# VHH binders against Low-salt glycan biosynthesis nucleotidyltransferase Agl11 (agl11): the designs that were tried, part 32

Target 1, 357 residues: Low-salt glycan biosynthesis nucleotidyltransferase Agl11 (agl11), of Haloferax volcanii (d4gu70)
Amino acid sequence: MKGVLLSGGTGSRLRPITHTGPKQLVPVANKPVLEYAVEDLKEAGITEIGVILGHKGREEIQNLLGDGSDYGVEITYIVQGNPLGLAHAAGCAKDFVGDDDFVMYLGDNILKEGVVDLVESFESGDFGAGIALQEVENPQQFGIADVDDQGNVTQLIEKPDEPPTNLALIGMYVFSPAVFDAIEQLEPSWRGELEITDAIQSLLEDGYAIDSHVVEGWWKDTGKPEDILEANQLVLEDKSLKKRGTVSDDATVDGRIELAESATIEDGAVVRGPVSIADGAVIKSGTYVGPYTSVGPNSTLEGVHIENSVVIGESSINTSGRIVDSLLGKGANIGSADDFLPEGRRLVVGENSQLKL
Key: E = the ipSAE of ESMFold2; O = the ipSAE of OpenDDE; V2 = 0.75 times the mean of E and O plus 0.25 times the DockQ between their complexes.

## First folded at step 18 (VHH)

Design cc2 (from bb5 with L99M; framework vhh_7aqx_2; at its last look DockQ between E and O 0.57; V2 from the best seeds 0.00; counts 0 for: pae E 4.2 > 2)
Fold by OpenDDE, look of step 18:
Formats: sequence, C-alpha cells, structure tokens
Structure cc2 (fold): chain B 357 residues (1-357), chain A 118 residues (1-118)
Amino acid sequence: as target 1 above (357 residues)
Amino acid sequence: QVQLQESGGGLVQAGGSLRLSCTTSGFTFSDYAFSWFRQAPGEEREFVGRITSSGGRTKYADSVKGRFTISRDNAKNTFYLQMNSLKTEDTAVYYCAAMYIGTWTDYWGQGTQVTVSS
C-alpha cells in the first residue's frame, strides 16, 4: 500500500499566516501539520508516499520532507497543475500508485487515531474504497454519507443542500486502483471541481463495497486559525511531553511541559502546562506562559502573559500585555507601547489580518 | 507526435447504423481514457461517451444511452463508437478525444462528419 499526501491549496482562510508559507506547514504543538500525516502513514506501515504539490509552498514542503529519509519513508513529489479538486489531485498520483492500494491523506488534516485502523479494516475485506466519517453540525459543508440501518453506505453526496445525514467524510481515504477509473469518468461539480465524493459514489454505483468507519476520536481540518488553536489544545493534551531544556532555579514550572534541548526558562518566569517550547526559545523573567500554548523555535518572550496561543517561531514578544487565543505568525514582533505618547496601540497590519483589541 | 484520427463517418438513413473509429499514435494507448464528442451546427460541443483506460467502465450521454457503444482495441491503438438506431438529431461532427489523468492531458481528433437523413 502506498500513500498519497495532498499538500495543495491556497490557505486563504489562514491569511495572513499563509502569505509566507503553505497552510500545511503551520505548526501544531510545534510540529508542522503535514508531518503528522507522514507519521500516521508510516505508523500504518506505508513507507512509499507521493506528495501532491500545489502552487503554494512547493519549495518549503520539499525542504521540510526532503526525500523522506528523515522520517523513515520514501517521498515522491508530484505537481498538480491546477487545483481542480481532490479527485483531480488523486488522479495526478495514478502513475505513482500504479496497481497498488493507497491511502489518500489531506495534508491539512489531523486525526487523533491515525489511519492504522482504517487501513487494516480495508485490507481485511474486498473494498473499492475506505472512508472515515464524523458527525458534524453543518453537514452542508462536507461530503456526506448516507447509511442504512446496518451502517452500510448507500449514497455519497458532496455538500448537499438537504443532507440525508450529518455524517461527513473526513480527509483520510483508502482506495483501490479502481478509483482511477471512477475519476476518469467524473465531471466537474457545480463548484467546478472534480469531487472525491463523486468518485466514491461512482464506485458504489458500480457495485464496489465501501468500507466506512465512524471516527470517535477528534479530527481537525486546520483551515482556520481557530482550528489550529483547537488542534494545538488537543495535541498538547494527548502528547507525551518531555523536558530536555534548561530551567532556572527561580523559575516556576507546573504541569506538563515539553521543553526542547536548546530552550530556556529563565528566573522569574512562570510556565503552566500543557505547553510546548521549541528549540532556541527563551522564556524570560516576568513572563507567564499558560496552558495550551506552543512557543515556536527561536522565539523570545519577555514580560508577557500568554495562554492558549500558538507562536509559530522566530518571534519577539516583549510586552506587559495579555495574549490569548492567538496565532502569531513567523517573525512576529510585539512590543509595549507604555513609553509612547499618546497612549494607544501602534499597529502595522497586513492584508487579511484579523484583530480583536 | 500525438495523433488522433477519426474515420467511418458519412451519410446514413434514420434507423441505420454507423461505426466510427479513432486511430491513435504517439502515446501509450492503455494509459488513456477515450471519449467521443459531437458538435452540431450552431450548437456547442457535447459529450457523447467515454471509456476508461482499463476499459472497465463506460459512460454515455442520456441522449445516446442504449443506442451507442464505445469500445477499445489496445492491440490496434484504436477505439470505436458504434452508433445504432441513428436519428436525425445525431447529425454532427464527431470528435474523438484521449485523456490521461496522470497529467490531465487531453488530445483531440479533427472530427468526422456524420449525417443522418430522414
């Protein structure tokens, strides 16, 4: 079995963060979202991975993943010309996949349980496809599966106006090579995209069995800042956190903390977990780092009260203010305006920025 | 050089049959899905049918379903459109097309005229 990892998209909903990089590289608990997918595939025994690249962030993704050797996998890069849908992207992988079954993993998704169960279930039977489902509050925004009383999939519909159920397809699939025949027969949806949901429906119509699973664990599509923060919380809650860095004697450290080897918590700093602090990060005196905060590499925090936030990296935060529920882009520089007259906020705001002051 | 060439078109009476052929060269035949399209005068080009690269699936427009059949011969690098029970409404220039989803590349023939008389 092979893996097909989708790493396309504009990441428009994560702007301005994604102006400088692809959304799949946004960190959750100081790990790029894309890396979770690679690890999940490897855990399922999949070591040959095709990465479908979009227009955004090709070099950055290639720099991160390389040839896959650092992850114990083999990576092949495939360029998707135009973002014409998930089925379109899957089609691009036809030569890579060959006659093998494959897992398609959306690179902006995180799944708590990984894909081992999905893969094993698929392999235990004769299926055209395997899908993972989760109940959602707004099914009109997803591919939806209708199921019978026994839980068998009877229909799949992409973003229905009148959804028959609230069971949405999440961003992990298992496919037989038969899916390529289905994809070849697809026509663009009303959205102008080749829908993977339609491909699966086509398989169903042709008599293929669809292996479906309702996922009980948490799943996140990291398309919005709020999703990143929530994912960060969930991962930090579940992750084994290790302290390897330097903690000063007069620092207060409470709870679960991941501290990278070259990270430092200085005297007078207070850190309350669960928290992740990456390499080169410095938590200085007077700083409070609260639960569900991730501090990215080479960041310096001084005097700030920060909680439930993601500092991506290379940032300098020196303020007596409070920061909550925030996603701070790479290279962020936050200072205090206390010494400036008139009193007020001094802002340099990029395009598509969102501020709550 | 990629080439697609239609043949078999012509004049036929309503209710009659015609078999179109599309001979291909310049690419790996087995990797491509093949389609037929048609364009009547003053009308937009419309989908007629498609056969998958494996040959395992076929799809037809509702207007031709049950009357037209697409097949492929990998040994001859040729695919076909068998048209039965032809109607005057089937009069059009018929185009064959090849599609490879690996690169989503499309190739087209020059077309062949089919005229169905009453």
Scores: ipSAE 0.831, ipTM 0.936, lowest interface PAE 0.5, mean pLDDT 93
Fold by ESMFold2, look of step 18:
Structure cc2 (fold): chain B 357 residues (1-357), chain A 118 residues (1-118)
Amino acid sequence: as target 1 above (357 residues)
Amino acid sequence: QVQLQESGGGLVQAGGSLRLSCTTSGFTFSDYAFSWFRQAPGEEREFVGRITSSGGRTKYADSVKGRFTISRDNAKNTFYLQMNSLKTEDTAVYYCAAMYIGTWTDYWGQGTQVTVSS
């Protein structure tokens, strides 16, 4: 079995963060989203992975993943170029996949269960495809599967006005090579894209059995800043957290924390878990770091109260203010406006920034 | 340089048969799906039929189903259209087309004339 890992797309809803890099490299609990996907594939026994590169962030993705050896896998990079839909992206992997079955993993998705059970379900029978599903509240916004009493998929509908179920396709699939013939017959949708739901529906119509697997636990597609914050909460809640770094005698630490070996919590700081504090980060006097906060590498926080936030890294935050529910890009510099005249906030704000002051 | 060249066109009586061939160069033949299209004077180009890269699926326009048959021979890098029970309405220039992913045409042939007389 091979893996096909999608890393395309513009990431426009994560601007300004994605102005300088691909959305799949935004960290959750101090680990890039894309690494969770590689680890999930490895855990399912998949060691040959094709990574589909879009037009954006190719070098950054290749720098992160390399040839895959750091993860115990072998990575082949495949260029899609234009964002012509998920079925198009899958089609680009045809030569890499050959005659093997493969897992297709959307690289901006993160989920508790991983893909072991999805793969095992697919392998338990003779299927053309296997689909990961989850119950959702707003089924009109998703690709929706209808299933029979045995769990066999009977139809797939993209964003239906009147959904037959609330079972949404989430970003994990297993395919036999038969999907490539289906893709070759696809016409572009009304959006001008080749839709993966149409490819799977074509397999159904040709008489292939389509497996379904309703995943356990949480799932998140990390397309928006609030999705990153929620994914951060979910991962920190589940993760085994290791305290390796330095906690000064007059610092206060309550609850579970992940503290990297070179990270420091200094005298007069308060940290209340669950939190993650990465290598080179320093939490200085007067700082409160509250639950569900991730402080990225080489960041220094002093005097600030911060909670339910992601500091991506290399940031300097020295202010007596409060920061909550925030996603701060790499190299952020947040200081105090106290003692300046005229009174008021001093801002250098880039395109597409979202602030509530 | 990618090239597609149609051959086998000509004049044929209604009810007759004709076989078109499309020979290709400049790409790996087995990686591509192929289609036939046709265009009569004053009309828009219309889809005739398609075969997938594996040869496992074919699709035909309703107007030709049961009369036309598409095949491919990967060993000869050749794609065929067998046209039987020809009608005067089948008169057109026939084009072969190559498609790598989906139904978007990547490459077109130059066309071959088929004329069906009464």
Scores: ipSAE 0.270, ipTM 0.710, lowest interface PAE 4.2, mean pLDDT 89
ESMFold2 (binder alone), look of step 18: mean pLDDT 80; pTM 0.812

Design cc3 (from bb5 with D31N; framework vhh_7aqx_2; at its last look DockQ between E and O 0.74; V2 from the best seeds 0.00; counts 0 for: pae E 2.2 > 2)
Fold by OpenDDE, look of step 21:
Structure cc3 (fold): chain B 357 residues (1-357), chain A 118 residues (1-118)
Amino acid sequence: as target 1 above (357 residues)
Amino acid sequence: QVQLQESGGGLVQAGGSLRLSCTTSGFTFSNYAFSWFRQAPGEEREFVGRITSSGGRTKYADSVKGRFTISRDNAKNTFYLQMNSLKTEDTAVYYCAALYIGTWTDYWGQGTQVTVSS
C-alpha cells in the first residue's frame, strides 16, 4: 500500500499567515501539520508516499520533507498543475500508485487515532474504497454519507442542500486503483470541481463495496485559525510532554510542559501546562504562559500574559497585555505602548489580518 | 503533435448502424480516456460517451444507452463508437476526444458528419 499526501490549496482562510507559506506548514504543538500525516502513514506501515503539490509552497514543503529519509519514508513529489478538485489531485497520483492500493491523506487534516484501523479494515475485505466518517454540525459543508441500518454506505453526496445524515467524510481515504477509472468518468460538480465524494459514489454505483468507519477520536481540518487553536489544544492534551530545557530556580512551572533543549524559562516566569516551548524560545521574567499555548522556536516572551495561543516562531512579545485565543504569525513583534504619547494603539497590519483589541 | 481524426461518418437510415473510428497519434494511447461528443445544428455540443484509460469502464449519455458502444484498440491507437438503432435525432457532427487525467485537458478531433434519415 502506498500513500498519497495532498499538499495543495491556497490556504486563504488562514491569511495572513499563509501569505508567506502553505497552510500545511502551520505548526500544531510546534509540529507542522503535514508531519502528522507523514507519521500517521508510517505508523500504518506505509513508507512510499506521493506528495501532491499545488502552486503554493512547493519549495517550502519540499524543504521540510526532503526525500523522506528524515521520516523513515520515501517521498515522491507530484505537481498538480491546476487545482481542479480533490479527485483530480488523486488522479495525478495514478502513475505513482500503479496497481497498488493507497491511502489518500489531506495534508491539512489531523486525526488522533491515525489511519491504522482504517487501513486494516480495508485490507480485511474486498472494497473499492474505505472512508472515515464523523458527525458534524454543518453537514452541508462536507461530503456526506448515507448509511443503512446495517451501516452500509448507500449514497455519497458532496455538500448537499438537504443532507440525509450528519456523517461527513473526513480527510483520510483508502482507495483501490479502481478509483482512477471512476475519476476519469467524473464531471465537474456545480462548484466546478472534480469531487472525491463523487468518485466514491461512482465506485458504489459500479458495484464496489465501500468500507466505512465512524471515527471515535477527534479530527480536525486545520483550515481556519480557530481550527489550529483547537487542534493545538487537543494535541497538547494527549501528547507526552518532556522537559529538556533550562528552568530557573525562581520560575514557577506547573502541569505538563514540553520544553525543548535550548529553551529557557527565566526567574519570575510562570508556566502552567499543558504547554509546548520550542528550541531557542525564552520565557522571561514577568511572563505568564497558560494552558494550551505553544511557543515557537526562537521566540522571546516578556511580561505578557498568554494562554490558549499559538506563537508560530521567531517572535518577540514584550507587553504587559493579555493575549488569548490567538494565532501569531512567524516573526511577529508585539510591544507595549503604555509609555508612549499620545496614548493609543500603534499597528502595522498586513492584508487579511484579524484583530480584536 | 497530438492528433485525432474521426472517420466512418455518413448517411444512414433510421434503425441502421454506423461505426465511427478515431485514430490518434502524438501521445501514449494507453494513458488516455477517450470520449465521443456530438453537436447538432443550433445545439450545444453534448456528451455521448467515455471509455477509461484502462478500458475497464464506460459511461454513456442516457439518450444513447443501450444503443451506442465505445471500445478501444491499444494496438491500433484507435477507439470506436458503434452506433446501433440510429434515430433521426442522432444526426450531428461527432467529435472524438482524448483526456489525460493529469492535466484534465481534452484533445479534439475535427469531427465527422452523421446523418440519419427517416
Scores: ipSAE 0.843, ipTM 0.947, lowest interface PAE 0.5, mean pLDDT 94
Fold by ESMFold2, look of step 18:
Structure cc3 (fold): chain B 357 residues (1-357), chain A 118 residues (1-118)
Amino acid sequence: as target 1 above (357 residues)
Amino acid sequence: QVQLQESGGGLVQAGGSLRLSCTTSGFTFSNYAFSWFRQAPGEEREFVGRITSSGGRTKYADSVKGRFTISRDNAKNTFYLQMNSLKTEDTAVYYCAALYIGTWTDYWGQGTQVTVSS
């Protein structure tokens, strides 16, 4: 079984955050989203992974994942070039996959269950494909599966106007090599893309059995800032947190925290879990870090009250204000304007920034 | 050095049969899906049929389904279009094409004339 991990897309809905890197590298609980996918594949016994690179962040993804040895896997990088859809991306992996079955994992997805059960379900029978499903509230925005009372897939429809079910394909698939024949026969959809749901539907129409697996627990497509914040909450709630760094004698720590070995909570700081504080981060006097906050690497917080927020990394926050429900980009510098005249806020903001002042 | 060359075209009476060949060179034949297209005078080029790289799946335009059969011979680096029960509307220049989805690379032949008389 091989893995094919998709890391394309513009990440425009996460701007300005994605101006410094691809959306798959935005951290959740101080771990880039893409790493969760690699770990899920590894846990399913998949040690040969092809990573499909899009236009953006190729070097950063390769720097993060390397040859895969840090994760106990072997990684091959594959360039898609033009982003002509998920079936197009899958086709790019044909040489890498060869005659093996493979998991296709969308690298901006994160879920509690992982893919072990999906793979085992696929391997329990003779299937052309296996699809992961979850009930959704807005089925018109997804590929939708229609299934019989035995769980057999009977039809797949991409973004239907009149959905037959609310069972959405979430970003996890298992394929036999037969999918490449289906992809070779595809025509572009109304949006000009080669759709993976059309490829799977083509397999079904050719008489292949299509497995389905309704996943347990939460799932997020991390396409927007609020999705990142929600994923951060969900992961921190579930995660086993390790306190390895330094907590000074006059600091207060309540609840579950993850504190990396080189991270420090100094005298006069208060941290209330669940919280993740990454390597090189320093939580200084006067700072309150409340539940569901992740403080990224090499960040320094002083005097600030922060809760339910993600500080991506390399940031300096030195203000007496309160920050909530916020996603702060890499290298953010937030300070006080009290020493400057005229009085007022001094802002440098980028395209698509969302501020509530 | 990639080349596709059609052959086997010609004149045939309606109701008759004709077999087209496309000989290929310069690439690994078994990696490619192969298609036939045709173009009548004054018309747009239209899809006729496709056989997948594995050879396990074929697809045909509705206008030729049941009458035309596409096949491939990996030993000869050649694929074929068997055309039966020909109609005058099948008159066209027939082109072969090859597609490799691993790199999304395609190649085209020069065309061969098929003329079906009444």
Scores: ipSAE 0.530, ipTM 0.834, lowest interface PAE 2.0, mean pLDDT 90
ESMFold2 (binder alone), look of step 18: mean pLDDT 81; pTM 0.826
OpenDDE, look of step 18: ipSAE 0.832; ipTM 0.936
ESMFold2, look of step 21: ipSAE 0.506; ipTM 0.834
ESMFold2 (binder alone), look of step 21: mean pLDDT 81; pTM 0.827

Design cc4 (from bb5 with K59R; framework vhh_7aqx_2; at its last look DockQ between E and O 0.92; V2 from the best seeds 0.00; counts 0 for: pae E 2.1 > 2)
Fold by OpenDDE, look of step 18:
Structure cc4 (fold): chain B 357 residues (1-357), chain A 118 residues (1-118)
Amino acid sequence: as target 1 above (357 residues)
Amino acid sequence: QVQLQESGGGLVQAGGSLRLSCTTSGFTFSDYAFSWFRQAPGEEREFVGRITSSGGRTRYADSVKGRFTISRDNAKNTFYLQMNSLKTEDTAVYYCAALYIGTWTDYWGQGTQVTVSS
């Protein structure tokens, strides 16, 4: 079995963060979202991975993943010409996949349970496809599966106006090579895209069995800042956290803390977990780092009260203010305005920025 | 050089049959899905049908279902459109097309005229 990892998209909903990089490289608990997918595939025994690249962030993704050797896998890069849908992207992988079954993993998704169970279930039977489902509040925004009383998939519909169920397809699939025949038959949807949901429906119509699973664990599509923060919280809550860095004697550290080897918590700093602090990060005196905060590499925090936030990296935060529920882009520089008159906020705001003052 | 060439078009009476052929060269025939399209005067080009690269699946427009059949012969690098029970509304220039989804590259023929008289 092979893996097909999709790393396309504009990341428009994550702007301005994605102005400088692809959304798949945004960190959750100080790990790029894309790495979770690679690890999940490897865990399932999949070591041959095709990465479908979009127009944005090709070099950055290639720099991160390389040839896959650092991850114990073999990576092949495939360039998608136009972002014409998930089925379109899957089609690009036809030569890479060959006659093998494959897992398609959307690179902006994180799944708590990984894909081992999905893969094993698929392999235990004769299926055209395997899908993972989750109940959602807004089914009109997803591919939806209708199921019978026994849980068998009877229909799949992409973004229905009148959804028959609230069971949405999440961003992990298992396919037989038969899916390529289905993809070849697809017409663009009303959205102008080749929908993977339609491909699976086509398989169903042709008599293929669809292996479906309702996912019990958490799943996140990291398309919005709020999703990143929630994912960060969920991962920090579940992962093993290790202290390897330097903690000064007069620092207060409580709870679960991940501290990278070259990270430092200085005297007078307070850190309350779960928190992840990456390499080169410095938590200075007077700083409070609260639960569900990730501090990215080479960041310096001084005097700030920060919690439930993601500092991506290379940032300098020197303020007596409080920062909560925030996603701070790479290279962010936040200072204090305490000595400036008139009193007020001094802002340099880029396009598509969102501020809650 | 990639080439697709339609043949078999012509004048036929309503209720009659016609078989179109599309002969291809310049690419690996087995890797491509093949389609037929048609364009009537003053109308947009419309989908007629498609056969997958494996040959295991076919799809047709509703207007031609049950009347038209697409097949392929890999040994001859040729695929076909069998048209039965022809109607006057089937009059159009018919185009054959090849699609490779690996790169989403498509190629087209020049078209052949089919005229169905009443």
Scores: ipSAE 0.844, ipTM 0.940, lowest interface PAE 0.5, mean pLDDT 93
Fold by ESMFold2, look of step 18:
Structure cc4 (fold): chain B 357 residues (1-357), chain A 118 residues (1-118)
Amino acid sequence: as target 1 above (357 residues)
Amino acid sequence: QVQLQESGGGLVQAGGSLRLSCTTSGFTFSDYAFSWFRQAPGEEREFVGRITSSGGRTRYADSVKGRFTISRDNAKNTFYLQMNSLKTEDTAVYYCAALYIGTWTDYWGQGTQVTVSS
């Protein structure tokens, strides 16, 4: 069984955050989204992974994952040509996959269950493909599956106007090599892309059995800033958090916290978990860090009240205000204008920024 | 050097048959899906049929289904189009194309003229 991990796309809906890097490297609970995917594949016993690189962020992704040895896997990088949808990306993996079955994992997805059960279900029978599914409230915006009472897929359609079910294909699939014949026969959809749901439907019409697995627990596609914040909440709630760094005697810490070895909570700071504080971060006097906040590496917070927020890293926040429900990019500098005249806010903001002041 | 060369075209009476061949060199034949396209004067190029790299699946345009058959012979590095029950509407230049989805690279032949007279 091999793994094919997709890390392409522009990340336009995560701008301005993605102006400095690919969306798959945005951290959730201080771990890049892409690392969760690698770990999920490893847990399913998959140690040969092909990472599909898009047009943006190739160097950053390769710097993060290396040859895979830090994760106990072996990584091959595959440069996608002109991207034309998910089926196009899967086709790029043909040489890497060879005659093996493979998991296709969309690298901007995070889920509680992982892919162990999906793989085991696929291996329990003779299937052309296996599909991870979840019930959704707006099925017209997803690829949709119909299944019989034995769990066999009977119909698939991409973004139907009248969905037959609310069972959406989420970003995890298992394929036999037969999918490559299906991909070779595809024509672009109405949006000009080769759709993976069309490839799977083609397998079904050719008489292949298509396995389904309804995923238990949460799943998140990290396509927008609010999705990152929600994923951060979900992961912090589930994760075993370990306190390794320094907590000064006059600091207050309540609840579960992850405190990295070189991180410090100084006198006069208050931290109320679940929270993650990464290496080199310093939480100084007057600061309140509330639940579901992740403070990225080498960040310094002083005097601020912050909760339900992600500070990606290398940031300096020194102000007495409150920050909530916020995603702060790498290297953010937020200070006070209190000592400046004329009175007023002083802002330097980038293209596509969203502020509520 | 990659080469695709069509042959077998010519003049044929309506109701007759022709077999086109596409001989290939310069790449691993078994890695590629192969297609026939055709272009009549003043018209856009249209799809005729495709056979997958494994050889396990074929697809045909509705206009030729049941009359045309495509096949491949990996031992000869050759891809065929058997055209039966030809109609004057089948008159066109026929092109062989090879597609490798691993890099989404395609190669095209120069074309061969098929003319069907009544």
Scores: ipSAE 0.509, ipTM 0.835, lowest interface PAE 2.1, mean pLDDT 90
ESMFold2 (binder alone), look of step 18: mean pLDDT 81; pTM 0.831

